# Designs tried in a protein design chat: miniprotein binders against Uncharacterized protein AF_0758. Part 19

Target 1, 276 residues: Uncharacterized protein AF_0758, of Archaeoglobus fulgidus (o29500)
Amino acid sequence: NTMTEDMKRSVMSQSLEQSFKKIQYIIHSVSFGEVPSQAVEIELQGGTLTLDKSDPEFIVAFVNYTETNPSNLPCGRVPNSVPLCINLSTGRLYTACTHTGYNFSACTLNHTIGKIVYRYKDWFLTLEAGSVFSKYSNQDYSKLLYEPRILYNATLSTPGKRFLVMTIPLLDGELSIGGSGRFRFVLNEGNSNVSLISVSNLGQDFNDAYVILRGTENKDAWCRFFERSGDVFNTTLDDTKTSYRRCSNSENAMASIKLSNVHEIIVIFRQVLFST
Below, E stands for the ipSAE of ESMFold2; O stands for the ipSAE of OpenDDE; V2 stands for 0.75 times the mean of E and O plus 0.25 times the DockQ between their complexes.

## First folded at step 15 (miniprotein)

Design n2 (from m3 with L14W; at its last read DockQ between E and O 0.82; V2 from the best seeds 0.00; counts 0 for: pae O 1.8 > 1.5)
Fold by ESMFold2, fold request of step 17:
Structure n2 (fold): chain B 276 residues (1-276), chain A 92 residues (1-92)
Amino acid sequence: as target 1 above (276 residues)
Amino acid sequence: SDRYEIRVRTNDPWEARLIALEIQYLAYEMGYEVTIVIEGDEVRIRFRGDPDELEEFLDAIRYIAQRFAKRLAWRLGKPVPEITVTVHTEDS
């Protein structure tokens, strides 16, 4: 009956949420310190679990609003970055700034990072960028269940300024399982990409730095996460640069913030490989 | 409740940053509010709680700091260093 179904869905959702917490922990453990490989067992309870390697894209962009040629930017000061043109309204990247409007030259750190999606009827659990979200298909917003491993509330004693560490897993490999019963898959560590950026060394060559999640179904939850440190993650944007004033808008499946009050930024992308 | 400062001495400033990330996430999982400051190779964590909460937090910090240091030493082919953890009470 309806009462029994509600109880079963509550037990199922709690079980799957705990399983995603375990997966989040294992991704971190494989990526950043404990083991090179670890197996996961999960009860899917009639749902599906898939790796989607096509979305989202994670972008860190150091922008110069007046330079018209991205190749003229000193991107060596942003290790591993690529000189590209970014449209700050859409988050799209281009080789050249020939399309005017909200297009600006930037040194960019960007990767399509992928996501793990559990689906059961109208309910989704998503792991992306190290965070876990819950969403129902009839809603415009997600609930952030487990935060990403991003250090944003810490200070370097010298010079007494904030620093930021973002550890972002890149999800690759193969995973597509579904049904009732127990399933097993393995996570393996992959390649790593580390960028240490001293903001003082950027000088006057860059006006602003942005963090953008493009192609995310969890944009409002990302924005609420970023609001937790408003002095580092500025969720109020200049609409002459972005065409809107908020971290998210109805036109795009993305969240965008401007970094502020940071002296040092560390961005770590670490590949994690799924296999069955 | 009392105010404590937990100091974690690491091997270098890079390790301090990564250990600070681990400790901040640990605090988040345990439901603790912390303030983190890095001075050179030392992570300083300001924590408010009772003595039982402090002991629980310290045990967890020692565990994750030791495991992280062992993994890093293994990847670099270096001897495993000992991580030093001290506690200071903030009076008045």
Scores: ipSAE 0.710, ipTM 0.853, lowest interface PAE 1.1, mean pLDDT 87
Fold by OpenDDE base, fold request of step 17:
Structure n2 (fold): chain B 276 residues (1-276), chain A 92 residues (1-92)
Amino acid sequence: as target 1 above (276 residues)
Amino acid sequence: SDRYEIRVRTNDPWEARLIALEIQYLAYEMGYEVTIVIEGDEVRIRFRGDPDELEEFLDAIRYIAQRFAKRLAWRLGKPVPEITVTVHTEDS
């Protein structure tokens, strides 16, 4: 029996989703240092699989709305952060801050984390920030197939004091495959950047903290993810600070961290190197 | 269906946070709703289910614990204390 194009796509998509789940797992394992190197084999029946290192950018920003000079911020309280000016509307970062509009001084943790994209005609399968998304080009929404490795549902014995742990893979190296057949590539661990942040130590020097995925094509799905984590993230935004009232209406996927509910924040960026 | 408290002692507060993350994800994958509490180096997971579900969940947690122990041992270049997993039945 000859399969229709739709049937072929369906079978292939299911297979690829499983492959991406495996890749996600391996990335996670590499990120924690369980396995420094791991090979991945996938089968393609058309389409292309590509590593895009240009987008998105993952930003964690601890913002002071009144400080005019970012260098005056105690960024030591946010390990590995850089004092910068952030435009909370666009998500762009600057070395100098005019404090006009939506520009504010911040201690920032920012990295271009990249994404793996499988494309077949109008269907996209994307892995970014450890999450896996599915989207059709004619749709304005993405489906989150597999959640990122972000801990948001853990507390201390004291109710209302939560942990936020974010493990974010930095995708690097080379990956570009296409056509039909079995393809093999290798993932290797790279450098890591770890930030342990005690919220109590932030004091009055920071007004709010934000998580921003700049340049993501899966904004809607990210916003929904943040909403599901509503005890830690707030997708309702102050439009006087961000120009937006909701994550869903923002240029980028963004949410504020409910610092009053969070005891400790851990951010781990781990470089994962792809090679063929 | 009974309520259980699973306790994972990691011997490292840092590891506790990371294991909690894995357990959260595991619960997500298995479709379980759990409450996770972290106290020092100990992760406490409140779980509701039947004995078969509990056993499946415990097996998965034990596997995670083993992986983390191996990871830590590898990172430190020496053996590390065992991560212990215990379960307690809670009153309904």
Scores: ipSAE 0.638, ipTM 0.847, lowest interface PAE 0.8, mean pLDDT 92
ESMFold2, look of step 15: ipSAE 0.670; ipTM 0.834
ESMFold2 (binder alone), look of step 15: mean pLDDT 80; pTM 0.774
OpenDDE base, look of step 15: ipSAE 0.549; ipTM 0.793
ESMFold2, fold request of step 17: ipSAE 0.546, 0.677; ipTM 0.787, 0.838
ESMFold2 (binder alone), fold request of step 17: mean pLDDT 81, 81, 81; pTM 0.786, 0.787, 0.781
OpenDDE base, fold request of step 17: ipSAE 0.284, 0.229; ipTM 0.668, 0.639
ESMFold2, last read: ipSAE 0.522, 0.685, 0.694; ipTM 0.778, 0.840, 0.845
ESMFold2 (binder alone), last read: mean pLDDT 81, 81, 81; pTM 0.791, 0.782, 0.783
OpenDDE base, last read: ipSAE 0.400, 0.297, 0.366; ipTM 0.746, 0.689, 0.728

Design n3 (from m3 with L21F T35E; at its last look DockQ between E and O 0.72; V2 from the best seeds 0.00; counts 0 for: pae E 4.2 > 1.5, pTM E .791 < .8)
Fold by ESMFold2, look of step 15:
Structure n3 (fold): chain B 276 residues (1-276), chain A 92 residues (1-92)
Amino acid sequence: as target 1 above (276 residues)
Amino acid sequence: SDRYEIRVRTNDPLEARLIAFEIQYLAYEMGYEVEIVIEGDEVRIRFRGDPDELEEFLDAIRYIAQRFAKRLAWRLGKPVPEITVTVHTEDS
């Protein structure tokens, strides 16, 4: 009867949500370097679990609004960055700033970071950028179950300045499993990329910095996360630069970084390899 | 609540920053409000709570510091560095 099915769904969803919290923890453990490899066991309960490496893209862009040639930017001040032209309306990157009127030269840190998706009927659990989201196919918004590791409360010895640390797992390898019963897969550490950026060392060569998730199905949830982190992120956007006034109205999840509030920015991309 | 300063001394400024990030996240997960100041190799955490809360937080910090030191040494092929954790009471 429907009461029995409601109870089964409630137990299943709680079990899968707890499994995703465990996966999030293990990704952190492998990514942060606590262990190099760890096995995971999961009960799929009739659903499928897949690694999708095609989306989303995570972008941190340090933008100069007046420089027309990205190659003239001192991108050495943003370690591991690439001088590119970014369209702040679409989040797309180009070699030259010859496209629409929202194109600007930037030093960019970007990767296609991928996602893990569990699907059962009309219910989806997604892990992307270290965050876990729940969504039903008949709705356009996602619920953020477990927040990403983006933190901003540490201060240097000089009061009034803070650190912004973004730790973003890059999901790679192979994972495609489904059915009933217990399934086992392994997460292994991969390559890592650490960029330590001193905001004072950026000087006058950069006007603004942006964080963009392009191609996420969880835009509204990301925008709400950025809003809750308003000491560091500004979800009110300059529409002369981006075409949008707010994160919620933009094509992508995007926020500017309040560079006046942040002394150092640390961006960590760490590859995590899935295998069965 | 009493006021404490927890000091975590590391081997270099990058380690201090990474450990500070982990401690900040730990405090958030445990529901503790902290002020973290980084000076060179040292992380200084101002904590307000009772002695039982302090001990719980210190145990967690020591655990993180030990795992971080072992993992870093493993990656670099070097001896496990000493990361020291001390606590100081502030005058009431």
Scores: ipSAE 0.244, ipTM 0.617, lowest interface PAE 4.2, mean pLDDT 84
Fold by OpenDDE base, look of step 15:
Structure n3 (fold): chain B 276 residues (1-276), chain A 92 residues (1-92)
Amino acid sequence: as target 1 above (276 residues)
Amino acid sequence: SDRYEIRVRTNDPLEARLIAFEIQYLAYEMGYEVEIVIEGDEVRIRFRGDPDELEEFLDAIRYIAQRFAKRLAWRLGKPVPEITVTVHTEDS
């Protein structure tokens, strides 16, 4: 009985991981590829699959450490950005920099992107920002199962310069299924927000740029992901600008962008609508 | 193995970047190491492999090009110029 149960669980988990891989692909296809709409079928043998639209929040912030009024920043150089004050420790955004400490003016690209969560007992399978993570409740770490299509490293004609392309799916709509059986839901393309940023045009008005996933339960895995992309991201933080020295110790998944290594930054948010 | 340069003309700078991203991912999945350069609306891919590998990779790229062209047409609500894929042998 125990062996049978273990085997069943193993088969189920593998099947679900494959399903999430497929979902990841479909999300990408709907968001940035060929198809504006795609139906997905998934088989469950227990557990629940839900769309959580509350977390995480994806933030790209171009920060000026000295400007006290965000409205003075030339956010036109960061298309579709909003001038805000950001606390680089908490990741919270404000309309004004009324606080001292780690609060700085920034041009921000920020969206609550949401996540899909499968839960079975103490096991969590999560899709967020195009990535798929696995985590057990009794563990303090997550495993990145499938890397996101978030980071693009393209070489320019000029050696040493690269493109940074981040494609972020914004999960919206409704999804709540559970139990045993075959379930069907539909993904539809929604609105998009595109920002093309020429790093050379940023000038002296911005000191650093940060990528922050606020409210993620997979912080450790994200930090490792950023570290693996060390040519573009720096997970070592300035403790004079944030209360943390490393992404792994931060409240949120956080990395600075190595602007000296990047010629152009493209950030694309694409809404994906879930429906049953 | 021979060296090849694959050129993809997209007729749109943004499309070029998106297609390049997709091609890079494809190359990764197929186990190919490629160098990708984007200039304007053109994507240049340096590829090393045998003719069979090249053909396989080209087929995949052509498929991507077709998909993106169709997608762009759909988005714009009108026909758009075809995305062209050409291959050049690099000098040894």
Scores: ipSAE 0.365, ipTM 0.705, lowest interface PAE 2.4, mean pLDDT 89
ESMFold2 (binder alone), look of step 15: mean pLDDT 80; pTM 0.778

Design n4 (from m3 with E15L T35E A60M; at its last look DockQ between E and O 0.69; V2 from the best seeds 0.00; counts 0 for: pae O 2.2 > 1.5)
Fold by OpenDDE base, look of step 15:
Structure n4 (fold): chain B 276 residues (1-276), chain A 92 residues (1-92)
Amino acid sequence: as target 1 above (276 residues)
Amino acid sequence: SDRYEIRVRTNDPLLARLIALEIQYLAYEMGYEVEIVIEGDEVRIRFRGDPDELEEFLDMIRYIAQRFAKRLAWRLGKPVPEITVTVHTEDS
């Protein structure tokens, strides 16, 4: 009985991981793929699959450490950005920089992107920001199963300058599945926001740029991911600006973008609508 | 194994970057290591493998490129851009 149960769990977990891989693919392709709508079938033997639209929040912030009024920033150089005050310690955004400490003016690209979560007892399988993570509740670390669709291994003909292209899914709609059986849901194309940023055009008005995942439960795995992309991201932080020295110790998953190594930054937010 | 340079011309800089992203991911999934260079609307991929692997990789690249081109064109209300994929053997 114990062996049978273990076997069932193993088969189920593998099946779900594969399903999440497929979902990841569909999420990415739905906006620019040939088919704007795709049905997904999943077989569950317990547990729950839900769409959580509350967390995490994905933030790209171009920061000026001296300007006290965000409205004075040339946010036109960061298309579709909003001038805001950001607390680089907490990741919170404000309309004005009225706080002291780690609050700075920034042009921000920020969205609550949501996550798909499968939960079975103490096991969590999560899809967020295009990545798939596995975590047990009794562990203090997550495992990145499938990497996000981020281009960082592309350069110009001139060595040393890279492209950074980030495609971030905005999960919307409704999804709530539980129990045993075969379930079907549909992914539909939503709106897309594209920001094309030429680093050379930023000038001296921005000191640093940060990527922040606020409210993620997979911070450790995200930090490791950023570290693996060390040519583009820096997980060593200035504690005078962020209150932290490293991503691993930060409240949220965060890294600075090495602007000196990046020629162009493209951020694409793609809305994906879930329905049953 | 031979070394190849695959060139994908898209006639659209944004499309080139999107295709590059997909090619990077594809290479990863197939277990290939590639070097990607983007210049304007052209993507250059350095690939190492045998002829069969190359052909398989090329087929996937063409498929992805066409798919993205069609969709992007549709979204923008523009004609589908011409995608050209060429292969050059690099000198050893």
Scores: ipSAE 0.361, ipTM 0.709, lowest interface PAE 2.2, mean pLDDT 89
Fold by ESMFold2, look of step 15:
Structure n4 (fold): chain B 276 residues (1-276), chain A 92 residues (1-92)
Amino acid sequence: as target 1 above (276 residues)
Amino acid sequence: SDRYEIRVRTNDPLLARLIALEIQYLAYEMGYEVEIVIEGDEVRIRFRGDPDELEEFLDMIRYIAQRFAKRLAWRLGKPVPEITVTVHTEDS
């Protein structure tokens, strides 16, 4: 019965989406301050829930287009950053820079942040970078269900300029469960780092700053999210630096934007450990 | 009046920024539109709504400012600041 199956699918999707909202909240609670550990129960309804630690990578890069040696950059001014070469077309990082094509020296904050994925037939729910996405395998685009914890629409009264705060959970540990029953797993707090970056104090040593989600299946949803600010997240790019002019036009599974009109940036990465 | 400014003084500029993020996300989840400005260590949130909506939002902001800031300050190795929450009407 097609009507009965449509209703069952709708009830299942709403239940699982609500469960992912709860998981998103618990990840934030464990990663950023409420409790050191929290159990989660979820009804999988015949699907699978797995932690993928290989993708995506979250990158904040302060780029110098003319410096030929990344080691010459004053990366101490970007706390926790590493001098590397970044390819702005692909988001890949290298220890040495050829400065050919789209490779540039940068001070980089980068982590493979991982994702949890629920899969039932051709439907996916993904939690990555603190956001929840829904996608069907026969569609080109994802739907952003629950936004990340990124503050981009706020102003420092003095000096009357924008600031950016990003809190990004790093998903680690072990999770691989599946079936039709109720399942339990535990989230534990892990290590963290905090990077406070005064953009005005970087001087002339950097031309542009980028935020990049590399290895995401949710590129278009991320790009649409970034478009909301206009002032802070610039989805229009210089194609001589990136090979494309818009976030959504990348040929790679990655979302990239330039930061603009930002006086101050705070980036916090906090590890959350899954266990069963 | 249906326009208010909520002020959260944190006595720590870094914590003000982190609390601002939490308040923005709370507003997003509750379906409230807000404008956030930081003055030094003070978060200023412009809110539009009726008095019942304001009271609900304000209660949750007080909860967040007190408890979450305390735990976050602890994890960042900072002294727990004294948090003050006040409300100002935008009549006139």
Scores: ipSAE 0.757, ipTM 0.878, lowest interface PAE 0.7, mean pLDDT 87
ESMFold2 (binder alone), look of step 15: mean pLDDT 85; pTM 0.829

Design p1 (from m2 with E15A Y28E V37K; at its last look DockQ between E and O 0.64; V2 from the best seeds 0.00; counts 0 for: pae E 4.4 > 1.5)
Fold by OpenDDE base, look of step 15:
Structure p1 (fold): chain B 276 residues (1-276), chain A 86 residues (1-86)
Amino acid sequence: as target 1 above (276 residues)
Amino acid sequence: SDRYEIRVRTNDPWAARYIALEIQYLAEEMGYEVTIKIEGDEVRIRFRGDPDELEEFLDAIRYIAQRFARWLGKPEITVTVHTEDS
């Protein structure tokens, strides 16, 4: 039996999806400090697998709509945050605010987190922020295959309260492979950045908090993910602050954190180094 | 299957919360039957399974505890196991 090209592609895609699941698991293992190093083997039947360190950027921003100088914000209440000006429309960060448009002072946790991309013709398989997405070029939507390590619970904390944990892998190093065959690369643990945030400690100095994935090609899927987590995220936006009414219409994947429901937040950025 | 009570002493409220949530996540992924509660700085876990499963679960808990301890610069977190009374 000779397989058709479509059948071959289907088999290959399924295999790669499973491989990415494994990679995701390994990334988590390395990122979380379970193992310092892990080798990964992957079989390709065409296409390219590359590490793109330029996009996306993951931003957690605690915003004050009235303070014109970010340096006046008590960013100590958001450990490891940096006082910056954020344009909530574009997601861009600045050292100073222009005090016009959608620019606001914020304490920000922001990193360019990068992505692993497999490309074969018009098909893209992407791992970013711990999530795995699939997209065809002719489609207007991405499919979330595996969810990110964003966890929340209301039962383990004080009754009636919730805590939120976001663990975001920072992909660094080098990875560029292509063609047919079995390839091997190594993941090593890197640096970590941890922020332990008590929402009650924020006081009235912050109006809203946002999660933004800037530069993602999977915005639609991210928006859907946030919507499914409606207990902690709000994808309905204030257009007077963000220029958008919905995440789906925004330039970037964007949601506000429901600070009335979430009482404690842990944000963890963990570097993972790729090498061959 | 045997019943066990696992106690993780964290001496840190943040550690307790983080570890509890991660353990819950792990249990779901591994298909373990567990009940998790936080009592102060201690995480209490009721676990049902065989000794091999328990050992595997304990190892995972230790890893979770250790990594977070490292991140916070906290001392080693203690994991203890007790047999649950039937």
Scores: ipSAE 0.419, ipTM 0.753, lowest interface PAE 1.6, mean pLDDT 89
Fold by ESMFold2, look of step 15:
Structure p1 (fold): chain B 276 residues (1-276), chain A 86 residues (1-86)
Amino acid sequence: as target 1 above (276 residues)
Amino acid sequence: SDRYEIRVRTNDPWAARYIALEIQYLAEEMGYEVTIKIEGDEVRIRFRGDPDELEEFLDAIRYIAQRFARWLGKPEITVTVHTEDS
């Protein structure tokens, strides 16, 4: 009957959601914590679990609205960044910058970070950028189940300074499993890219700094997450720079926010390798 | 229970900031009350607990510090502990 079927689907979804919480923890532990390698076991219950290395892209951009040549920017002040032109309406990056509309010179920290996706019929669980989302394919929005580990404004004895630490797992390797029963895969540590940025020292060279997730199906959920810390993550944008006033719009598969009230930023991309 | 001061010297004031934030997060996850202060390139953590809790906390701190040192190519991160009078 319908009640029995609803209870079975509820038990299945709770089990898979809990498994994704465990995977989230293990990804952080392998990439940013205690262990170089850890095995995971999961019951797929008739669905599929895949690693998609093509999306999303995670971008941190320090933008100068008046410089027309990105190569003139002092990107050495943003370690490991590259001078590129960013379209703030779409999040796309180019080597040459035109002054058409929303294209601006920037020092850019940019990686395609990947995601893992569980699919069962029209239900999806996604892990991307350290966060877990649930969505049905016929819905416009997703639910944030488990938040990413972004560390900021911890209680510290250092007065007057605001710190932002973004730890973003970059998912690589191979994972494609499906069916019923228990499956096992291994996560291993990989390479890292670390950028330490003093925002107070960037004043004359850059007008604004942006964090962008491009190519995400979870843009509204990302925006709601960032809104919780609106002192650091400004989700209301200047539409003369971005073509829209909100962190997301219906035309783009992206979430975009402006950083504010931060004195120091650490961005860490850490590779995690999946194997079966 | 005893009071301890754990000192993590990083030789880089920015590394000290990252490590302090990770230690604060770690303490919250483990259920420990700590006071963390950054003085230059050194993180100072005041911790209250028994010796078994201290060793568990220190082991985790050393592992995180070693991982960060590898990322920066700076093997000079050291962790020491001092006993404080209650």
Scores: ipSAE 0.146, ipTM 0.571, lowest interface PAE 4.4, mean pLDDT 83
ESMFold2 (binder alone), look of step 15: mean pLDDT 80; pTM 0.774

